VHH binders against Type II restriction enzyme MwoI (mwoIR). Designs and how they scored, part 7

Target 1, 363 residues: Type II restriction enzyme MwoI (mwoIR), of Methanothermobacter wolfeii (Methanobacterium wolfei) (o59646)
Amino acid sequence: MKNPKFTENQKEIEKEEFEFLQKLNFIIKESLELFNTNLKNSMKFINYITLPIIMASIESKSFNPFSEIIEKHIAFILNSKMNSLGYKFLPLGYSSDLTYENDNSIIHIDIKTANLENPSDFKDTVPLGINQSSYPGVLDCKIRGKNIKADCKKIKVYPNIPTTYNNKLTITNALLFIYPDYKEIIDEIREDYIAIRELISINLKDILTPIEGSLEEFLNYKPSNEKKRLEPILDNIVRGYFIHDKLRHEFSENVEKDLEEFEKKIIGIAKKLKEREIKPVAILSISIPNGELAPHYDDEIVSGKSWGSSFRYHYKKSGNSVFKGLDNKASRAVFLHINKEYLPVLKKYFDPITVYELTEKRL

## First folded at step 1 (VHH)

Design d09 (framework vhh_8h5u_2)
Fold by ESMFold2-Fast, scan of step 1:
Order: C-alpha cells, then structure tokens, then sequence
Structure d09 (fold): chain B 363 residues (1-363), chain A 125 residues (1-125)
C-alpha cells in the first residue's frame, strides 16, 4: 500500500523502526571484519562434531551445514553489541530468534541466511513463522504446487506475537545474510566422501563394524524416508573409528593400508574446508509491518509457503514504496552491506535502481 | 607466528640412546591442541614418517622403529619428544618435528601446518 495515512501510534512505531535500523547498521558495519574472521576460524577447526554435519549435507542437498554455524556467530555478535546500545536481552521472550527491549519498544529479530543458489529465499521474500511477527499470515492451500483439496480457499492465520506488550510497541526485523554458493566446496568434499563410502563398503566393512555399531545404519541410510537423523550416526562412526586407533595397529598390512587411506580421506576433507573463506555477499535488514502497522498492509504481500510452518513476506511489493520514516526515501528493506565483487549477480535478482538506491541511502 | 624448533641431536654409537625435543612457541599457541609427528630424511632418500602422536594421545610407529622409539608430549612445557633407544647405523638422518592443528583422536596428518628446520642424528662407531 502506497503512502498510507499513519496514526500517531503508527508514526511512533516507524520512528522506533528507524532508530533500531540506525543502531543495527552501526553494529553490522563495525562487526563486518569480525564476521569474516570468525567464520574462517570456525572452518579452520573442523572436527568430529562439525564433520558429521557437513557429511550429512552431502547426502541431502536441502541441508545447509554452514547456515547453522553462521546464524550462531551472528547471534553471538549481535547479543554482545546490542547490550552496549541500551537494549536488554529477553531470554524468556516470545518465539523469535532474539528478543530485546528498551524503554519504548520490544524488538524481535529473526536471523536469516540464504545462498546465491536459492534466490527465492532472498530475491523477493523472506520466510517467517507465524510466531515471529504480529502480522496476520495467509496459508496457501497447496503443498508442493498441488491443492490440498479441490475447492480450497486461502486460510488466514492469526498472529502469535501481540502488537503491544507491557505498554511497549512491538517491532519485528528480519536480518538476512546472503552467502556465496557452497556447491564448489560440497562438490570437492563429496568426491572424498564417495571414496570413503566405497572403501568402507568394499574393503573395511568387517573391520569398522565391530568398532562402530552405526556403520551398517549409515551404509543403508535413505534420507527421504529415514526417520533417524544422519548426523548422530556419522558422529558415532567418526568418533568410534578414531577412539579405537590402537586396534588398527594389529591389523594385516593390506588392511592397514586401507585404514590409512580412509583416514587420509577424512583429513583431506578437513584440510579443504580449513583453506576456505566464507564472506557475506550482502546483508539486508527487513523491517516487517508490525504492531498497528500490520493491519493497514495488503494481505497480498504475505503468502503461504508450500511446505513447513512459515509464510513468506513479500518485502519488495510494498516496503520500498510506502515506508516513509524520518527520511521519506527510506525503505523497509535496506542493504547494510554489499560485497562489490557480487554486484553483477545481485543485479540479476534486484532491479539496478533498487540496489543502488538502497545501498547508497544514508541511515 | 607459530614456530617449532628441534634439539637433542648428535653423534652416538650403535646401541646408544638420544632424546629429541620439539619446542613449540607462538602467540596463544598450545601444543595440547596440536597433533605432532617426527619425520626423518637420510641423504638421497625421501622423507620417512618415524612417529606420530594425535591430540587424543594415540601414537603410531613404522615397523623399522616400533619398540625402539617412543613419542610423547609435555603440554605444560609446550614440548614434544622422541625417545630413541637401541640406535642403529640406518637411523642416521636429519630428524624433523611437525605440528598440525587438525582433528583429535587417532589419525595420520598427510600434511603438517608447521615444520622445524631439522636436527642431525648420526649413529656410528
């Protein structure tokens, strides 16, 4: 909705959104080198906890091992900085990723990561749970492009977060980190992983099975229909094998060579990952129409996700045109950082005018 | 910067013993977080693995030195050791210490992050 008439409460919410955005911008720009360094250092210390998670991603293309690590680093850095800027962390707050308060407002932050391979996760929309905003959502009556029933209608979902709490305004922000495609890294380690799996099944099955009971479960794992998570199985195999190192020294020469090859391949994965740098392509802040702003926006800017418990907020449909703020050119979706090396790729997903305007805005 | 320095080499007679030390230093460097290995090279030969010790404390030796050599570490002194007993003329080589921060518990690093400059061991009458 273009140029809505705001009540005084709506103007107050908008002012609090911009105040938060300015502080967030400061934190992100100050901490940008820390994000890059921490991610590189985390990759450097790949170990038996991290490796099973990474190996699980090789078996399932939909599982991104780096998203979990990145989101935890972002949350850590944000928490350390938000306290210094007058925001108190609320550990028992609502069901958002992070909740803070100041004298005027309660701020819900939902941390999002996306990669360039999946533009639907950043180009036009961000996924949000019904528990992450005061915006009423709409569920599509479709699952994976199919109608749940022949004559289905859109199902409205009521918001889970109230528009005010303890006489404070509620503000919701999605903080989106866009990262490079991990496919190159996954393809490199996939080759070593396939060699490991083949070596286990052909040469080492009888030897490794007594060390690690999960090995047979792993060899027969089917991701699409298996109810057990893959990570604990891989963790048990990796830990079991290496904890029982002494047993390997008693094996025959041919078996010892096969065990050394297996071990060499595992270390090869760790080395390849240690040498990688992961840097954000872009960082985007998305202020979601919340509180008393939410009822005044068109429901068409919100749609259901084809699977899961989330809806999608279409931040480009209204946010850029209707969000006035203290600077009437300000947008609800603002780039806090753009890596210039990725500008040609970003311009495919963002209109050039939008990219330049949002990137060059003064906050 | 992390630095690894060997010491304790020298001339010994066949049947003698030597203890090599590998002192590690660097800003925030702790040897406890590193796997360590000893490698040797005689003139005209390729580098040969002599001993490894993982972060988990597991050790491995080739048959040529097994039962005669013992690798250990003292984390409080930030130093690794190679105890060499019953030395033979074929043990004559330059001995190199290496440190690697990858992985815990019972595996062989194929490449180390940090290498020393080497210490000469000569076994002759």
Amino acid sequence: as target 1 above (363 residues)
Amino acid sequence: EVQVVESGGGLVQPGGSLRLSCAASGNTFSIRSYGMGWYRQAPGNQHERVAIITTGGSTNYPDSVKGRFTISRDNAKNTGYLQMNSLKSEDTAVYYCAADEWYSGGFYPYEYDYWGQGTQVTVSS
Scores: ipSAE 0.000, ipTM 0.123, lowest interface PAE 23.3, mean pLDDT 64

Design d10 (framework vhh_8h5u_2)
Fold by ESMFold2-Fast, scan of step 1:
Structure d10 (fold): chain B 363 residues (1-363), chain A 122 residues (1-122)
Amino acid sequence: as target 1 above (363 residues)
Amino acid sequence: EVQVVESGGGLVQPGGSLRLSCAASGFTFGSYEYAMGWYRQAPGNQHERVAIIHSGGSTNYPDSVKGRFTISRDNAKNTGYLQMNSLKSEDTAVYYCVKHDYFTGLEYMDVWGQGTQVTVSS
């Protein structure tokens, strides 16, 4: 904390923020079971085209087709809880943040999801858009080269939202949901998935190759190494399939047998995944101070570098939380849920771990 | 070109009957990878499925039309039908014929017709 002495107005602001944080933390903690996502509904689209895409995305760690479903599910649950507390949802169109209001405050909640395999998404900072927080950033830049040495001065950057609007205080929170690696899901279906790929590449190849290169491009697609999106590749395969509709009437007995085997494998995968749940291994709650409180916090709370239209907020530095309240008693960054089986992994990035309780229990 | 074209809509009195037709081109409704469905949309509402027939001939209907509507297929003519009996004012809507691609499961590969208006009024 840069300056521990608050004005009376600043004390009132922080008090209101912590009262909301406690309320938010309580409703999230009581609703932990509701954040489990069942894959059953996603499996309806598993077929000879979508299954390879889903598996390739999970294997590459670059795209998770379930992340959007998970985020929408979390948002739906959170929205129902906020409504029960008397907050009205404010739709902002293109924005992915959840904004609510009541008679006294405007609440901004940012939902983040992270994969346990990608620590850079959760270990040190949370990125927030310039329209999600009233907290100002301090940015600098350094250019270093053999022929060029220049330092940009520290520049104070102000967010697009005010600290107070029409007597309503702006309050910002981030909720970070950390999920396990999907490797265990892949392992459960790997042999059936391999059999499907073999049927496509060996036995069904001639049906799917009317468009030159498209099937080979699809089968060799590596998200980490490929810049092209999958939809154009699929469109080419589908278009090729339809222009050879006469093949559907002249299918050999062997082709029909291979399609039957393919369908059996798809059904087998669906059965194995029917009861599968994706559960978070940890949920972290972060309260970003109102801009009126900026003089009391370390400059390190906001990274000296911006990333696009976002500010990076440091909630941890060298193992210690940097978001603390008055007298260092109340923490603004706490865990609401920890799966104890993952404690050793989490302690590589968070040690000690502070769990939300009225007394801030330390693990 | 893959298309479906509806016909047979019109004005009918409550308790009357109407038969809609769906002509397919560029594919066959008898193929194992396709199902044919009938959907309707009244002004201000989302689309509602009122019938589906699978390649094997099995059918399904929601409770709102069960026992009154019958979906069928003539593979020789590559044409689907919806027989609507005991029509009610609530059946007033634009009716769409839809080809479903079961093999991919991808909604964007479904083919929708332009629709045909059914009005049930005296």
Scores: ipSAE 0.000, ipTM 0.098, lowest interface PAE 19.9, mean pLDDT 68

Design e01 (framework vhh_7aqx_2)
Fold by ESMFold2-Fast, scan of step 1:
Structure e01 (fold): chain B 363 residues (1-363), chain A 122 residues (1-122)
Amino acid sequence: as target 1 above (363 residues)
Amino acid sequence: QVQLQESGGGLVQAGGSLRLSCTTSGRTFSTYAFSWFRQAPGEEREFVGAISWSGGSTDYADSVKGRFTISRDNAKNTFYLQMNSLKTEDTAVYYCAADRYYSGLEPEYDYWGQGTQVTVSS
């Protein structure tokens, strides 16, 4: 198990990477309640910011409405905790994700969220920004219009960030939050949302005439090709509803019933989202090796789909998930948190499951 | 820099209790994981228990699990080993250790105390 080919410098690099993993573990365990509380609070406050996201999800089945919210809340909490450990945020000249520095290192944290029902997002690889890792990647040669078998070679791709910058070691970590499937919540809301659109389109259009411009935009809104934000349109509709609701008693009995149904549907959506507790299924930490360690890891540990596309880190390939310079005694891909309720589902994709403890535990 | 100093060792009767303390000096206490090891006469040093940087994770040797409890007090820069239901086999020199790395990388612990003798009489 001893690897005599690692230099002392390379072992020191792996020790620094592993020390950061331990700090990250501390942050995550201390912050777990804050992650849960912030998500619960975000779902609790239904307004026209949340409703546009839900509508976009209903119109586009490939769009995850909660991914953006989750990532932003995680980033906010991590920033606070990183500062408490002496790291300073670097907003300029680096990745668009989270980049920090202290006296010894530059840390790139890539936050990922995945839906438990879409295993392609978490079971084998994680995507990386081009400026988030110092590890050299490999692209499979695809020659457009040519015989690939005759002319194709693997192309080495050099990273945009160095292994060391201004005497500070580059450390890269991918932090993957796996969440339960929100499809049931979206499907539940979809019924009420469709009913709202139908009520407006068929029964309330003429009565809401003072907001007709916004109402027309709403009824014809297509998220896939529309540049206008949905929130201002919905705000105008609610403003119109509020104005006319004040005089609702002057309308016919059928109009009164339709306005009551509209209000019930809006309140129903709010109530359903408010009662949901969204907690991580699992949190997986993946420590991507510094490029100085490339001689000891697979050439394809980092690869891309095509030139100029995002890189992928292949953390499940044999030997890619351990710190080799530490005699394989520590894992590069390791769970920091597992919700035991979901353990049977996770075991379909991870076997064994390695959980970070002071002494590593395999489930 | 971290300096470790054990205290609380001594003589106890089998079935008794003893609490060991390890006091650290330095501003890095909250960033270290801490462990206790022991060494009986003529034996090699063995792991006893560990506590993570946050205190949210603890680990124990099978021989002491359920009897010993490790804890930390960041305000006092001190961590503890509470030893209950002591057995004559627990007689050893007890060492505290601080580790910035995975505790399973013994003997890669950054800092060690001088040791404190615990003797359990029948």
Scores: ipSAE 0.000, ipTM 0.141, lowest interface PAE 19.5, mean pLDDT 69

Design e02 (framework vhh_7aqx_2)
Fold by ESMFold2-Fast, scan of step 1:
Structure e02 (fold): chain B 363 residues (1-363), chain A 121 residues (1-121)
Amino acid sequence: as target 1 above (363 residues)
Amino acid sequence: QVQLQESGGGLVQAGGSLRLSCTTSGFTFSSYAFSWFRQAPGEEREFVGAISGSGGSTDYADSVKGRFTISRDNAKNTFYLQMNSLKTEDTAVYYCAAKFLYDSWEGYDYWGQGTQVTVSS
């Protein structure tokens, strides 16, 4: 904690942050059952083309394709509810976070998912990009070798996101969904998943280019235009803008065979998993302070090492878990939902457990 | 930064051959279909040939069918136009173009600057 007193303007900034926390709490509690992932229903949001492209694009980095289904399911629900509260989706481009605006503020929501069996992913910090928050980060010095004297200097890095933009305040929330271990579910589909990846990588690799599915691209996908969205891809595969009728017939038949096998495997997975639900263990809201509040917080609440491009927000450090300018001293990191069956496990990592409850006002 | 750069143009005698190349950068080559267009002096730009993103499907203008062959090399991010049995009427500036495979049927997304082909009698 630094010594200067909060100005009236800085108190109003924290009030706006807290008011968004209240709205987020309302969304989460009203939508809680919708966050229970029904795998058959979730497959509707990830079409036959999108899922295998995602699987192929991240196969070198991800051992868990189901995390993509969970993240897109969460994003879809949040987007619908944010729109219902008057927030307009704002695609800023080149950003992986969800961004919204209303008349008073620009909201950045960074969706985090964690496995309950991997406490290092949720117990102390969450990852944070310089384009997701207005808070300045600090990089530690890089050690250049044991036999060389190295100057150790903390480097302050300023974010690309301003504290205000066009007279609108920038608000950032990291929304962390903790899920139970779903390894058994992954093991049930592993062979089918591998077969799909091989089909894409071998038979369809020149047709279905592996691309990373951004949340922005997913949110632009609507059921009412689902056929129109897929038709350009299918037209290029099946009809081929450049295919002579004779060559089209031969080529389209070969492609149709591969696509049929692909669809059969995707549908097979969905049928196999139709009765499986994955419910969140807990949902944690982490309100990252606006950069104008930096004089009142520990300089290292957003920090990383200089050989890495990633920052971490240290939400349990002294001075960052409470809205300092608010009379009621509300916590910046609070649980919006806890599945009571997992409470004993959560208490090993969170002490105390603070659950946010609205007693008299819902919005 | 997206770039399409033509090469291989020049002067050739009627009945001869030329191979045009289009080297690309700044996008995922396998996600695009590629085409060649040409424009003779005082004429509008016309379609010459195309190759799909899958690499196996080609189409040609009637005036060049059987003489020109379009091909692609995914490893080099380059595509080609092999021009055989050239005629004086093939004299034009040749342009390469790229179209994103996963977009609507709206026009080409990227164009090269053009390369001059002159066929003398």
Scores: ipSAE 0.000, ipTM 0.106, lowest interface PAE 20.0, mean pLDDT 69

Design e03 (framework vhh_7aqx_2)
Fold by ESMFold2-Fast, scan of step 1:
Structure e03 (fold): chain B 363 residues (1-363), chain A 122 residues (1-122)
Amino acid sequence: as target 1 above (363 residues)
Amino acid sequence: QVQLQESGGGLVQAGGSLRLSCTTSGFTFDDYAFSWFRQAPGEEREFVGAIRWSGGSTDYADSVKGRFTISRDNAKNTFYLQMNSLKTEDTAVYYCAADLRGYSYPTEYDYWGQGTQVTVSS
């Protein structure tokens, strides 16, 4: 902390950040069973597994299928619950960088996954896009010259989003799901996932084009002029194909074969994920402070490497201590769920462990 | 233990009707597409009809289209084949099958019943 005193406005900002944490905690605890891949209800399995697989395959810029699929799965569940709390989804595309608003705030939720075997992904920092929060970042810069030793000049980088817009507070939360080692699962589905991506990019491009916009727009897409060619995309996806059988006579043999292969690959991935018990080890909520609070925190809590543009939020300091809020002393990184079997492993990195309750609990 | 059990087979005269039932246990019924196959003596198993998740779509072999209807009852974990206007060529052992992948090649189905005999006399 740089300054011991802060304004009433800053206290209200922090209070609203932790009020959102309370709502997020409610959603996660209520929806915990839905984050498991072994769902007993088939309609939920198809909607909550198959649809995220398709969304990830359409949107993906990389071939890390587990991270992409599970993040879309989490986003889909979260979106259904946020609406029930009066948050309106703001369309920014099919990413896990979800934005919502209510009367008082604009909420940015960034969904993260981590492998328990890779503690560098969850023990003290989380990746943070500079425009996912209003908090200024510090970029370390090394200056080189012919006869000059490397100099580290710290450059302050300001985000494009304000701390408050039209009397709505900017709130940023990273929601981190820690899983047991999932590398084996990635290896099992990678080939089918790549095949799906190739089918979309080549022979299905004109039929299976991504809908521009948000997850909400995707789920509610109803092509008024394309109904003769395509059934509603969501219904066809849930059924494992994009075209009603009666329209197949309008397509070439290559399109028919590619649709059959696409369906087979999607269902194959879904089956592999369903047959494997994938449950989170822990769910961690990480609250990034609003930029109006920056005078009261160290400059480097949001920082990037000297030569890179990638930023990280540092939510834990030396001694395994998580940063606390300034006024109410609530922790900025808290566990919303812990699988007790893994508690000894987690204590290697978080001691004490802060669990979110109506009153903060230390384990 | 996963089980699929057929019932409703028997002897019927040409032009008659039969309703086959397949009762399932040991898995989540709604997760699976369901199909009927049949096998006449000395022939390979052939596809008869299929129903995908929650009755979303049905498909039939050309030889039975318009005469047979497949349906499912998710509350009873049971699916059915209503066979009307039966012909002597419909004589076969009828098998019910379940598949997470939808209706695939017979060798790719997850679960099969033991079969029920349907005999159509002239």
Scores: ipSAE 0.000, ipTM 0.127, lowest interface PAE 21.7, mean pLDDT 71

Design e04 (framework vhh_7aqx_2)
Fold by ESMFold2-Fast, scan of step 1:
Structure e04 (fold): chain B 363 residues (1-363), chain A 123 residues (1-123)
Amino acid sequence: as target 1 above (363 residues)
Amino acid sequence: QVQLQESGGGLVQAGGSLRLSCTTSGRTFSEYHFSWFRQAPGEEREFVGAITSSGGYTDYADSVKGRFTISRDNAKNTFYLQMNSLKTEDTAVYYCAAVPWGEYDLSYNYDYWGQGTQVTVSS
């Protein structure tokens, strides 16, 4: 026991992780149908799909449009549900996808998507950016031996996310959605997605002012306080798939044609996603232990990536508590949803498969 | 905030027609998406149809597509469900619902509901 106060924080961390896991499980079960791209309620389809397409097109630097769109889609669904449970959204400059506050804690959620046909993205590890963690430590020099820019032993990783804020404990959760093979879908939507990005960055750049911030700034967008040039276009597309006629009458002929192409491409992607009826194969919750990760670099629980400036958390090796002195060995990685049709494929990578169960009784 | 009031429910024979109305009061009518839902005895509440704030998009549950038509009249602060070729399976309490989008309220649940109106279709 090197730090008695840290031992008390360990108990509080696990308590908050467990309480959040219960709430997350409730949200996921209540929202399961909303993660389907073929939504029966058309208003939900318009709101849950078209805004993610627009946001992904504005901010994405990736050539994987499906992953970017679906991550925004998941974020919008989660945000509505977190708000309904009394969580306050926090745009505090954190590098997580979503950050929330309640009376007891601050919760960081990192949304991950994976293709079922690419098991290296989900079967053993979850990638973490140094900016996406609250963990102090040293960079893994064994992976990056010849690619280091400084003395490897002197490189330190400092948390960008504080372990406490306003005396509230912070917890981190990676929420992994595994989808059926979407390579063909990427190919189907790529041309329209590139066209949208070009229209935004070249043709419509003086009309569609990009939101400068991350997902957090977009989710917390308030028209009265933010980019008004984007507001009328988003409002009319979201509410009716079309830019309102009055806006078209205020633009030059070239701008009108570009706006018509823009909305046609967005509708095209949305329709392709709806017609494909893509449902998640499985949803996995991974509780990442705040402040405890750095000592485990040499235990093969954390490793550096051969490419990039991130590290991997080996959740199968660390599924048990990494804290000392606890009786609770509850898994930090647990399934919240499994599509039974994919059980044979999932069993190749997860054996046994454990699903989170809500029990009303502590025995 | 918006308040919703249904009217036009009643008893009708199978194969008949009925028109439901939902009148609204409160905030700007044109800033809301409107939907109809129904709940049959002993069943969950289900989606029936929707119309966007612009009126440019409508959608329907597969069970009512081609038989029901949703429309809105912004001048009258009213939206409608025209029900044709009614079946005994259409017997339910019908609810109108509204969701605002103008201020980018990220609540995707329907926050405003009517009290419901009974539709009974006899064989």
Scores: ipSAE 0.000, ipTM 0.186, lowest interface PAE 16.5, mean pLDDT 66

Design e05 (framework vhh_7aqx_2)
Fold by ESMFold2-Fast, scan of step 1:
Structure e05 (fold): chain B 363 residues (1-363), chain A 121 residues (1-121)
Amino acid sequence: as target 1 above (363 residues)
Amino acid sequence: QVQLQESGGGLVQAGGSLRLSCTTSGFTFSNYGFSWFRQAPGEEREFVGAISYSGDSTDYADSVKGRFTISRDNAKNTFYLQMNSLKTEDTAVYYCARGYKTLWSRYFDYWGQGTQVTVSS
């Protein structure tokens, strides 16, 4: 493809995106041992600070409790490290998506987890919502039938996040943590998680319903685009917070008994995680280009994801087309950590030309 | 009206034993966990031990493990702290509380007035 000339502003955008990548590399390397899943770390993140969010996640009827638990654990650790770099956590970034700001930029970090035995979840693409980056998404329009075949043009979906907000650049990074096969752990945890979810559904539904009404009233005067963007984030923090506060202050005799049962199930999950001490196989940083950079990428870099507003970013197809001022092998997708025991397996899916390990010599 | 009242405190020599009781009223005793705390002069209030609503789980501060035992009697709406091998460092006002130390650090909603335990050398 013919590369159009970068403007000076676009060059500055790439420079700022790369500088953030270097900061991510530093904090991941410094914090590597803390990302191991074990009982002490699980107990630390299942504390009073994170409990409201966990309760909201359980109430949402999630079908993958392992991914949720690990993602919340990673988020808890990252928040401390981002604050150390002078970034202020934005309350609207609560849940799996983390949003921060400093004097120059707004940083959006999307935490992804993948099972090494499911390469389709990590080997080529990452899913992105339109509320997670300033990069335009696409919807695939294809009609197929026995006597009917029609391909529609890709329909662009414009992001709700602007490329710049109040003179601060929007930077998005997806952090993909690849773990060893945890299917057995998911199967064991699922039963306890379903039991917790049923306990909440049966015994705490009356508490949740009034909180939903209050949230609707709060959002009444927000602009439509802002309201749609904020709803998922506010639901997680506001509902989780009110649920915890309500249970704590308005205990009935039955509620205390139910809370002890709930705690026993959570402890059961934590013990299963401790027994298997889960360490990441690899940690990938995927720097999603700011929307101002979209004209320099092929349309094939993004694809639709079924009938959703989310899309897939094909990070391997962007190799060497961006960050051209670097070592000619730097890409938007780089390894921040590789567990060398798994290197033979990883080499089946990752070409060093398209995805690089970011070493000290490349900083 | 929820009420908790401690008894059994007093003066004891080092190496001795005391049994504290907390009698309760105004709620269904069997549905709650219970805890003991203590506060020495000029120090912060510290956790001593806890027992779950079922009695199946107990938790203790490291400083008292192996020496103190918490128990409950649902028929009497009373829970106990058996203190053995007492040390001068155990001298404090002991408080009973309704609530069990849990993952969410539940606030203890009702407290007794406290009972003095003094351990002489």
Scores: ipSAE 0.000, ipTM 0.217, lowest interface PAE 14.9, mean pLDDT 68

